# Ledger of designs, part 272: VH-VL binders against NAD kinase (nadK)

Target 1, 268 residues: NAD kinase (nadK), of Syntrophomonas wolfei subsp. wolfei (q0aze0)
Amino acid sequence: MKIILVNNRFKENTEKKAQEIAGQLSALNVEVIIDNGLDEPYAGTVDFIMVLGGDGTMLRAARRYGQRAIPVLGVNMGTVGFLSNIEINELAEYLPLILREEYSLEARMMLEVAVFQQQSLLTRVFCLNELLLRSNSPRMLSFALEISGQKLEPYRGDGLIVSTTTGSTAYSLSAGGPIADPQLDAFIVTPVASHIINKRPLVVSPEREISLHLLEEREAIIGIDGQIKMDFGAENRVLIKRAPHPLLMVNLKAKPFFTSIDRSLQRQ
Key: E = the ipSAE of ESMFold2; O = the ipSAE of OpenDDE; V2 = 0.75 times the mean of E and O plus 0.25 times the DockQ between their complexes.

## First folded at step 18 (VH-VL)

Design TT2 (from NN1 with heavy chain T28Q; framework fv_ixekizumab; at its last look DockQ between E and O 0.93; V2 from the best seeds 0.81)
Fold by OpenDDE, look of step 18:
Structure TT2 (fold): chain C 268 residues (1-268), chain A 122 residues (1-122), chain B 112 residues (1-112)
Amino acid sequence: as target 1 above (268 residues)
Amino acid sequence: QVQLVQSGAEVKKPGSSVKVSCKASGGQFRSYAIHWVRQAPGQGLEWMGGIIPILGRADYNQRFKGRVTITADESTSTAYMELSSLRSEDTAVYYCARGHTWKTSHGYFDYWGQGTLVTVSS
Amino acid sequence: DIVMTQTPLSLSVTPGQPASISCRSSQSLLRDIGLNYLHWYLQKPGQSPQLLIYFGSDRASGVPDRFSGSGSGTDFTLKISRVEAEDVGVYYCMQALQTPLTFGQGTKLEIK
């Protein structure tokens, strides 16, 4: 068996824990690859991915490995989030189940984000939460939104978020988007500070395609899961589709979503 | 309680096709592979193939030379097995079974359907 | 394909006496993590197969402790310490190390 441990090299506690867990797994004849984000994603075949840390680390893991249809377990290390399933102190208890592959899976829709320069592909990324288009200045953007060939009225505002249902509890929520059941596949299109006060978020079928481009010669920024940033100008286009494969999240322990979100909201 | 309920007995002519259904209840359909195993009269068990519902991917026993098609409908928690170009030798009881893993390998079958008799005769 | 060979193919046992069934695989079923991907099933007359032993030695839920599985690698044994009338049926071993999954020929257990 081969397992990837994903951690954050900038958080020493996760690095230390990754080494410790790697030792434990090695003692059980499990081959371990540690991915702290320093190097390129491991290209070899693996059986399981453990994410040590919070939601941010999970998002990175999803981008790096989500398209490979490998079970991904979120192991929380004292952070608040929605993407971890067990706590670090529970790992020893559940390790036998992991090795025997006695766990359930939950499929989470991911985005396929393609950014173009005219007709040339600049980058293609899969992500778990959202794509953000925002202004790179204090001025509002004017941009076009098209959904499956249907051109909407031009948007004017600070930006736009296209999110998965998983991402609905992330930045989209802060921007006034709806909370969505993560078991549902859908796009959530949430405007960011639109000049139209009553501009409503859209819930869009995962079968549709979403395209964005600027309507003026201004500088903007594309953000992906709050971790990838790139410049976006008038000559750029972004195309968003449902990723061909979902992220396979491991459920070792029951974690009711709606109870969790309700509790989280009470803390805010 | 997990249950697998299969469709009723079938009588088919040689050269025709049969499609057997297996409806799962009481569990998480997407999290477990569904397998098909057949048993000819007085014979042993033969694995035909399995499907990973969450991926929609099926693995087959190559001995059937492409005559078997396994599908799954998540919305109804139902798996299907279609066997084409039927022969008299295909007369058997066909079972669906749930693997304890999401994969088609490594798993044991913890729950079985009641079986579906398919009779192929001219 | 991995070939599974059971011995004997038939067994007649007096109630209360022990029984033993052997299962041999053409290649090792032991994974590096120490798991044997060998499972045992019992098919009682007129019924669907039912899980008996999994991963070589673990008893399925509801299975009496008079049933035990042992072995590793290529040689496995199913033992019944005291055979009862309800144990009549055909026993199958199955390897799940790799596809295609393969079964032994089956061992028919009868009561004398």
Scores: ipSAE 0.821, ipTM 0.905, lowest interface PAE 0.8, mean pLDDT 94
Fold by ESMFold2, look of step 18:
Structure TT2 (fold): chain C 268 residues (1-268), chain A 122 residues (1-122), chain B 112 residues (1-112)
Amino acid sequence: as target 1 above (268 residues)
Amino acid sequence: QVQLVQSGAEVKKPGSSVKVSCKASGGQFRSYAIHWVRQAPGQGLEWMGGIIPILGRADYNQRFKGRVTITADESTSTAYMELSSLRSEDTAVYYCARGHTWKTSHGYFDYWGQGTLVTVSS
Amino acid sequence: DIVMTQTPLSLSVTPGQPASISCRSSQSLLRDIGLNYLHWYLQKPGQSPQLLIYFGSDRASGVPDRFSGSGSGTDFTLKISRVEAEDVGVYYCMQALQTPLTFGQGTKLEIK
């Protein structure tokens, strides 16, 4: 059996804990690959992914591994988030179930984001929470949104968020979008500081294709999960679709979403 | 409380097809592979294939050479097995079973349907 | 494909006496984490199969303690310490290490 342990090397206690857990797993003849974020993703066959840390570490794991149909377990390291399932002090109790594959899965929709320069694909990334288009100067953006070939009236403002339901509690919420049940599949399209009256948040079928491009030359940024930033200009467009695979989140312990909203949001 | 209920018996002519349903209740349909196992009269059990509902992917026993199609409908918690180009040796009881895990390998079958008799006769 | 061979194919037992069924695989069913992907089922007359033993030795919920499984790798044994009338049926081993999943030929247990 081969497991990836995902951690953040810049938090010393998580690095030490990852080494301890790797030792425990190795004693059970589990091969362990540690991914601390600065090396290339492991390319080989893997049975399971264990994420040690908070929601940010899970977001990185989802971007790196979410399209490979591998179960991913979030292990909380002390602060309650939306994406962990068990606490670190419970891990020893659950290890036998993990080895026996005696757990259930929850699917979380991901976005596929393709950025073009003119007609050429520049990059393709996947994300769990959201894509942000925003101004990179004091000036507003003027931009076009198209949904499955349907052109909306131009947008004008600081930017736009295209979020999953999982991302509804992240930046989309701060920009005025709704909290969505993460068991639903949908896009949530939330304007950021729109100067156009009547540009309200949209909830869109996951079967739609969303495209964005600038209508004027301006300095803009594409943000992915609040963790990756790319320059975006008048020569670019972005296409957003539902990713081919959902993130397969491991469920060992019940985590009722609605009773936990206040605790999870207090971290923000 | 977990229960698998299959569709009723069928009588078919050689060369036709049959589609057997398997409705799951009392469990998380999406998390567990659904398998199809057949048993010819007086013979043992033979695995035909299974489906991973959370991925929408089926895996097949190649012995059936593409005559078997396995699908799932998550909205009704129902799996289906369709066997085409029927032959008299396809006369058997067809069972669905739930694996304990999401994959088509590694699973032990903790719940079984009641079986569906398919008779192929000229 | 992994071939599963059961012996005996038929077994006649006086109530209260022990019974033993062997299952041999053409390849090891043991992964390096210490698990054997070998499971046992009982099919009582006129019924669907039911799970008895999983991972070679673990008893399924509700299965009486007179049933036990042992063995590792390629050789596995199901034992019934004292056969009762309700134990009549056909016993199958199944490997689940890899697809296609495969069953033994079955062992028919009868009361003498």
Scores: ipSAE 0.762, ipTM 0.894, lowest interface PAE 1.4, mean pLDDT 91
ESMFold2 (binder alone), look of step 18: mean pLDDT 93; pTM 0.957
ESMFold2, look of step 19: ipSAE 0.753; ipTM 0.888
ESMFold2 (binder alone), look of step 19: mean pLDDT 93; pTM 0.956
OpenDDE, look of step 19: ipSAE 0.799; ipTM 0.894

Design TT20 (from NN6 with heavy chain L55M; framework fv_ixekizumab; at its last look DockQ between E and O 0.82; V2 from the best seeds 0.77)
Fold by OpenDDE, look of step 18:
Structure TT20 (fold): chain C 268 residues (1-268), chain A 122 residues (1-122), chain B 112 residues (1-112)
Amino acid sequence: as target 1 above (268 residues)
Amino acid sequence: QVQLVQSGAEVKKPGSSVKVSCKASGGTFRSYAIHWVRQAPGQGLEWMGGIIPIMGRADYNQRFKGRVTITADESTSTAYMELSSLRSEDTAVYYCARGHTWKTTHGYFDYWGQGTLVTVSS
Amino acid sequence: DIVMTQTPLSLSVTPGQPASISCRSSQSLLRDIGLNYLHWYLQKPGQSPQLLIYLGSDRASGVPDRFSGSGSGTDFTLKISRVEAEDVGVYYCMQALQTPLTFGQGTKLEIK
């Protein structure tokens, strides 16, 4: 059995814990690869992925490994978030189930984000939460949104978020988007400080495609899951689709979403 | 309580196809692989294939030479097995079974359907 | 394909006496993490198969403690300490290490 431990090299506690867990797993004849984000993703086949940390680490893991259809377990290490299933102090208890592969899986829709310059593909990324288009200046953007060939009225504002249902509790929520059931597959299109005050978020079928481009010569940026940033100009376009494969999240412990979100919101 | 309920008995002509259903209840459909095992009269058990519902990916026993198609409908918690180009040797009781893992391998079959008799005769 | 070989193919046992069934695999079913992917089933007359022992030695829920599984690698044994009338049926071992999953020939247990 081979397991990837994903942690954050900038969080010393997660690094130390990853090494400790790696030792424990090795003693059980489990081959362990530690991915702290420093190197390229491990290219070999693996049976299981443990994410040590918070939501940010999970997002990185999803981008790096989500397309490989490998079970991914979020192990929380004292952070507030929505993407972890068990706590670090519970890992020992659930380890036998992991080794026996006795756990349930939850499929979470991911985005396929393709950024083009004219007809050339600049980058293609799979992500769990959202794509953000925003102005790189205090001025509003003018940009076009097209959904499956349907051209909407031009958007004017600070930006736009295209989010998965998983991402609905992330930046989209802060921008006024709806909270979506993670068991539902859908796009959530949330305006960021739109010039039109009553511009409403859209819930869009996962079967559709979303296209974005600027309507004027302005400087903007594309953000992916709050971790990837790239410049975006008039010569660029973004195409967003449902990723061909969902992230397979491991459910070892029952974690009711709506109860959790309600508690979380009360704390804010 | 987990239950697997299969469709009723079938009588088919040689060369035709049969599609058997297996509806799961009392558990999480997506968490476990669904397998198909058949048993000819007076014979042993033969694994035909299995499906990982959450992925829609199926593994097959190559001995059937592509005659078997296994599918799953998550919305109805139902798995299907279609066997084409039927011959007399395909006369058997067909069982669906739940594997105790999400994979088609490693798991044991903790729950079985009641079986579906398929008779192939001219 | 992994070939599973059971012995004997049939046995007749007096109630209260012990029974033993052997299952041999053509290759090791032991994984590096120490799990044996060998499972035992019982098919009683006119019924669907039912799980008896999983992972070589663990008893399924509801299975009496007179049933036990042992072995590792390529050689496995199912034992019944005191055979009862309700134990009549055909016993199958199955490997789940790799596809295709394969069964032994079955062992028919009858009461004398």
Scores: ipSAE 0.839, ipTM 0.923, lowest interface PAE 0.7, mean pLDDT 94
Fold by ESMFold2, look of step 18:
Structure TT20 (fold): chain C 268 residues (1-268), chain A 122 residues (1-122), chain B 112 residues (1-112)
Amino acid sequence: as target 1 above (268 residues)
Amino acid sequence: QVQLVQSGAEVKKPGSSVKVSCKASGGTFRSYAIHWVRQAPGQGLEWMGGIIPIMGRADYNQRFKGRVTITADESTSTAYMELSSLRSEDTAVYYCARGHTWKTTHGYFDYWGQGTLVTVSS
Amino acid sequence: DIVMTQTPLSLSVTPGQPASISCRSSQSLLRDIGLNYLHWYLQKPGQSPQLLIYLGSDRASGVPDRFSGSGSGTDFTLKISRVEAEDVGVYYCMQALQTPLTFGQGTKLEIK
């Protein structure tokens, strides 16, 4: 059996804990690959992924491994967020169930983001929470939103968020978007400081294709999960679709979403 | 309380097809693989294939040479097995069963449907 | 394909006496983490199969302790320490290490 342990190398306590857990797993004849963010994602076959840390570390794991149909367990090392399932001090208790594969899964929709320069694909990335288009100057953006070829009235403002339902409690919420049940598949399209009256958030079928491009020359940024940043200009277009595979999140411990909303939002 | 309820018995002519349903209740449908196992009269158990509902992917026993199609409808918590180009030797009881895992390997079948008799005769 | 071979194919037992059923696989079913992907089922007359033993030796919920599973790798045994009338039926082993999943031919247990 092979497991990836994902941690954040800038958090020394997660590095020490990852080494400790790797030793414990190796004593059980489990092969362990540690992904601390320095190296390329492990490309080989694995059975399971453990994410040691908070929601940010889970976002990186989702971008790296979410399209591989591998169960991913969030193990909290401190503040309880939206994406952890068990606490680090409970891991030994649950380890036999992990090895015996006695757990359930929850699917979380991901975005596939393709950025073009003219007609050429520049980059393709997957994300769990959201894509942000925003101005990179004091001037507002003028941009076009198309949904499955349907051209909406032009947007003017600081930018736009296209999020998953999982991302509904992240930046989209701060920008005025709704909280969505993460078991739903949908896009949530939330304007950021719109100059145009009555540009409201949209909830969009996951079968749609979403396209964005600037209508005038401005310096802009595409942000991915609040962790990846790309320059975006008048020569660029971004296409957003539902990713081919959802993130497969492991449930070992009951963690009801609706009864935990207030507590989880207090931690933001 | 997990329960699997299958559609009723069917009598079919050779060359036709049959589609058997398996409705799951009392658990999370998409978290677990649903398997199909058949038993011809006086014979043992034969695995036909299984579906991974969370991925919409099915794995098949190649002995059926593309004659079997296994699908799932998450909105109704129902798995289906369709067997085409029926022959008299396809007369059997067809069972659905739930594996304890999300994938088609490693699983033990902790819950079984009641079985569906399919009789193929001219 | 992994071939599963059961012996005996039939067994007649006096009530209260022990019974033993062997299951052999053509390939090892053991992973280095110590798990054997071999499972046992009982099909009572006129019923669907039901799980008895999983992962080689673990009893399913509600299965009496007179049933036990043992063995590892390629050789597995199901033992009934004291056969009762309700134990009649056909016993199957199944490997779940790889697709296609395969069953043994079955062992019919009867009361003498």
Scores: ipSAE 0.673, ipTM 0.857, lowest interface PAE 2.0, mean pLDDT 91
ESMFold2 (binder alone), look of step 18: mean pLDDT 92; pTM 0.950

Design TT3 (from NN1 with light chain D32E; framework fv_ixekizumab; at its last look DockQ between E and O 0.91; V2 from the best seeds 0.80)
Fold by ESMFold2, look of step 18:
Structure TT3 (fold): chain C 268 residues (1-268), chain A 122 residues (1-122), chain B 112 residues (1-112)
Amino acid sequence: as target 1 above (268 residues)
Amino acid sequence: QVQLVQSGAEVKKPGSSVKVSCKASGGTFRSYAIHWVRQAPGQGLEWMGGIIPILGRADYNQRFKGRVTITADESTSTAYMELSSLRSEDTAVYYCARGHTWKTSHGYFDYWGQGTLVTVSS
Amino acid sequence: DIVMTQTPLSLSVTPGQPASISCRSSQSLLREIGLNYLHWYLQKPGQSPQLLIYFGSDRASGVPDRFSGSGSGTDFTLKISRVEAEDVGVYYCMQALQTPLTFGQGTKLEIK
């Protein structure tokens, strides 16, 4: 059996704990690969992924491994967010169930993001929470949104968020978007500081394709999950689709989303 | 309480197809593989294949090479097995069973349907 | 394909007496983490199969403790310490290490 442990190398507590857990697993003849963010993602066959940390560490794991149909367990090391399932002090209790594969799964929709320069594909990335288009100068953006070839009236403002339902409690919420049940598949399109008052957040079918491009030359940025940044200009276009595979999140403990919303938001 | 309820008995002619349903209740349908096992009269158990509902991916016993199709409909919590180009040796009771895990290997079958008799005759 | 071989294919036992069923696999069913991917089922007359033992030795919920599983690797045994009338049926072992999943031939247990 082979497991990836994902941690954040810049937090001493998580690095030490990852080494302790790796030792415990190795004593059970589990092969362990530690992914602390320094190296390329492990490319070989893996049975399970264990994320040690908060929602940010889970976002990185989802981007690296979410398209590989591997169960991913969030293990909380401090602040309880939206993506952890068990606490670190409970791990020993649950290890037998993990090894025996006695757990349930929840699927979380991911975005596939393709950025073009003119007609050429520049890059393709996946994300769990959101894509952000925003201005990188004092001037606002003027940009076009197309949904499955249907052109909406132009947007003008600081930017736009295209999020999953999982991302509805992240930046989209702060920008005025709704909280969505993460068991639903949908895009949530949330304007950021729109100068056009009739632009409301949109909830869009996951079967749609979403396209964005600038209508004027401006300095802009594409942000992915608040962790990856790339320049975006008038020569660029981005296409957003539902990713081919969802993130497979492990459930060992019941995690009642609706009764925990306030606690999860306060404890991030 | 998990329960698997299958569609009723069928009588079919050689060369035709049969589609057997398996409706699950009392649990999380998408998290567990659904398997199909058949038993010819007086014979043992034979695994035909299984589906991973959360991925929409099926794995098949190569013995049935191209004749079996296994699907799932999450909205109705129902798995289906369709066997085509029926032959007399396909006369059997067809069972669905739920594996304890999400994938088609490693699983023990903790819940079984009641079985569906399919008779292939002239 | 992993071949599963059960011995004997038929048993006739007096109530209250022990019974033993062997199951051999053509290759080891033991993974490095210490788990044997060998499961046992009972099919009572006119019924669907039901799980008895999983991972070689663990009893399923509601299974009496007179049933026990043992063995590792390629050789496994199901024992019934005191056979009761309700134990009549066909016993199957199944390997789940890899697809295609495969069953033994079955062992029919009868009361004499």
Scores: ipSAE 0.754, ipTM 0.889, lowest interface PAE 1.4, mean pLDDT 91
Fold by OpenDDE, look of step 18:
Structure TT3 (fold): chain C 268 residues (1-268), chain A 122 residues (1-122), chain B 112 residues (1-112)
Amino acid sequence: as target 1 above (268 residues)
Amino acid sequence: QVQLVQSGAEVKKPGSSVKVSCKASGGTFRSYAIHWVRQAPGQGLEWMGGIIPILGRADYNQRFKGRVTITADESTSTAYMELSSLRSEDTAVYYCARGHTWKTSHGYFDYWGQGTLVTVSS
Amino acid sequence: DIVMTQTPLSLSVTPGQPASISCRSSQSLLREIGLNYLHWYLQKPGQSPQLLIYFGSDRASGVPDRFSGSGSGTDFTLKISRVEAEDVGVYYCMQALQTPLTFGQGTKLEIK
């Protein structure tokens, strides 16, 4: 059995814990790869992925490994979030179940984001939460939104978020998007400070494709899961589709979504 | 309580195809592999294949030489097994079984269907 | 394919007496993590198979403690300390180390 431990090298506690866990797993004859984000993703075959940290680390893990159809377990290390399933102090208790593969899985839809320079592909990324297009200046953007070839009226505002249902509780929520059941596959298209006050978020079928491009020579940026940033100009186009494979999230412990979100909202 | 309920008995001619269904209830369909095992009259158990519903990927026993097709419908929590080019030797009781894991390997079968008799005769 | 060989193929036992069934695999079923991917099933007359022992030695839910599994690697044994009338049926071992999954020939247990 081979397991990847994903942690954040900038968080000392997660690095230390990854090493400790690696030692424990090695003692059980489990091969361990530690991914702290410093190097390229491990290219070899693995059986299981443990994410040590919070939602940000999970997002990185999803981008790096989500397309490989490997079970991913979020192990929370004292952060508030929605993507961890167990706490770090519970890991020892659930380790036998992991080794015996006695866990349930939840499929979470991911985005396939392709950014083009004219006809050339600049980058293709799979992500768990969202794609953000926003202005790189205090001025509003003018851009075109197309959904499955249907051209909507030109949009003018600070930006736009295209989110998965998983991402609905992330930046999309802050921008006024709806909270979505993570068991549902859908796009959530949420305007960011539109000049049209009543511009409403859209819930879009996962079977559709979403295209964005600027209508003027302006400086913009593309953000992915709040961790990847790239410049976006008039000669660029972004195409968003449902990723061909979902993220397989491990459910070792029952964690009701709606009661959790309700509790979270009450804290704000 | 987890239950697997299979479709009824079938009588088929040689050369035809049969499709057996297995509906799961009382659990999470996507979390477990569904397997098909057959048993000829008075004979032992033979694994035919299995499917990982959450991925839609199936693994097959190559002894069947491509005659077996296993599918799953998550919306109805139902797995299917289709066997084509039927011959008399295919006369058997066909069982669906749930693996305790999402994978087609490593797992044990913790729940079984009631079985479906398929009779192939001219 | 991994070949599973059971012995004996038939067994007649007096109620209250012990029974033992052996299962041998053509290759080791022991994984590095210490798990044996060998499972036992019982098929009672006119019924579907039912899980009896999993991972070589763990009893399934509802299985009496008179049933026990032992062994590692290539040699496994199912034991019944005191055979009862309800234990009549065919016992199968199954390897799940790799596909295709394969079963032993089955051992028919009858009461004398």
Scores: ipSAE 0.823, ipTM 0.908, lowest interface PAE 0.8, mean pLDDT 94
ESMFold2 (binder alone), look of step 18: mean pLDDT 93; pTM 0.956
ESMFold2, look of step 19: ipSAE 0.728; ipTM 0.873
ESMFold2 (binder alone), look of step 19: mean pLDDT 93; pTM 0.957
OpenDDE, look of step 19: ipSAE 0.809; ipTM 0.899

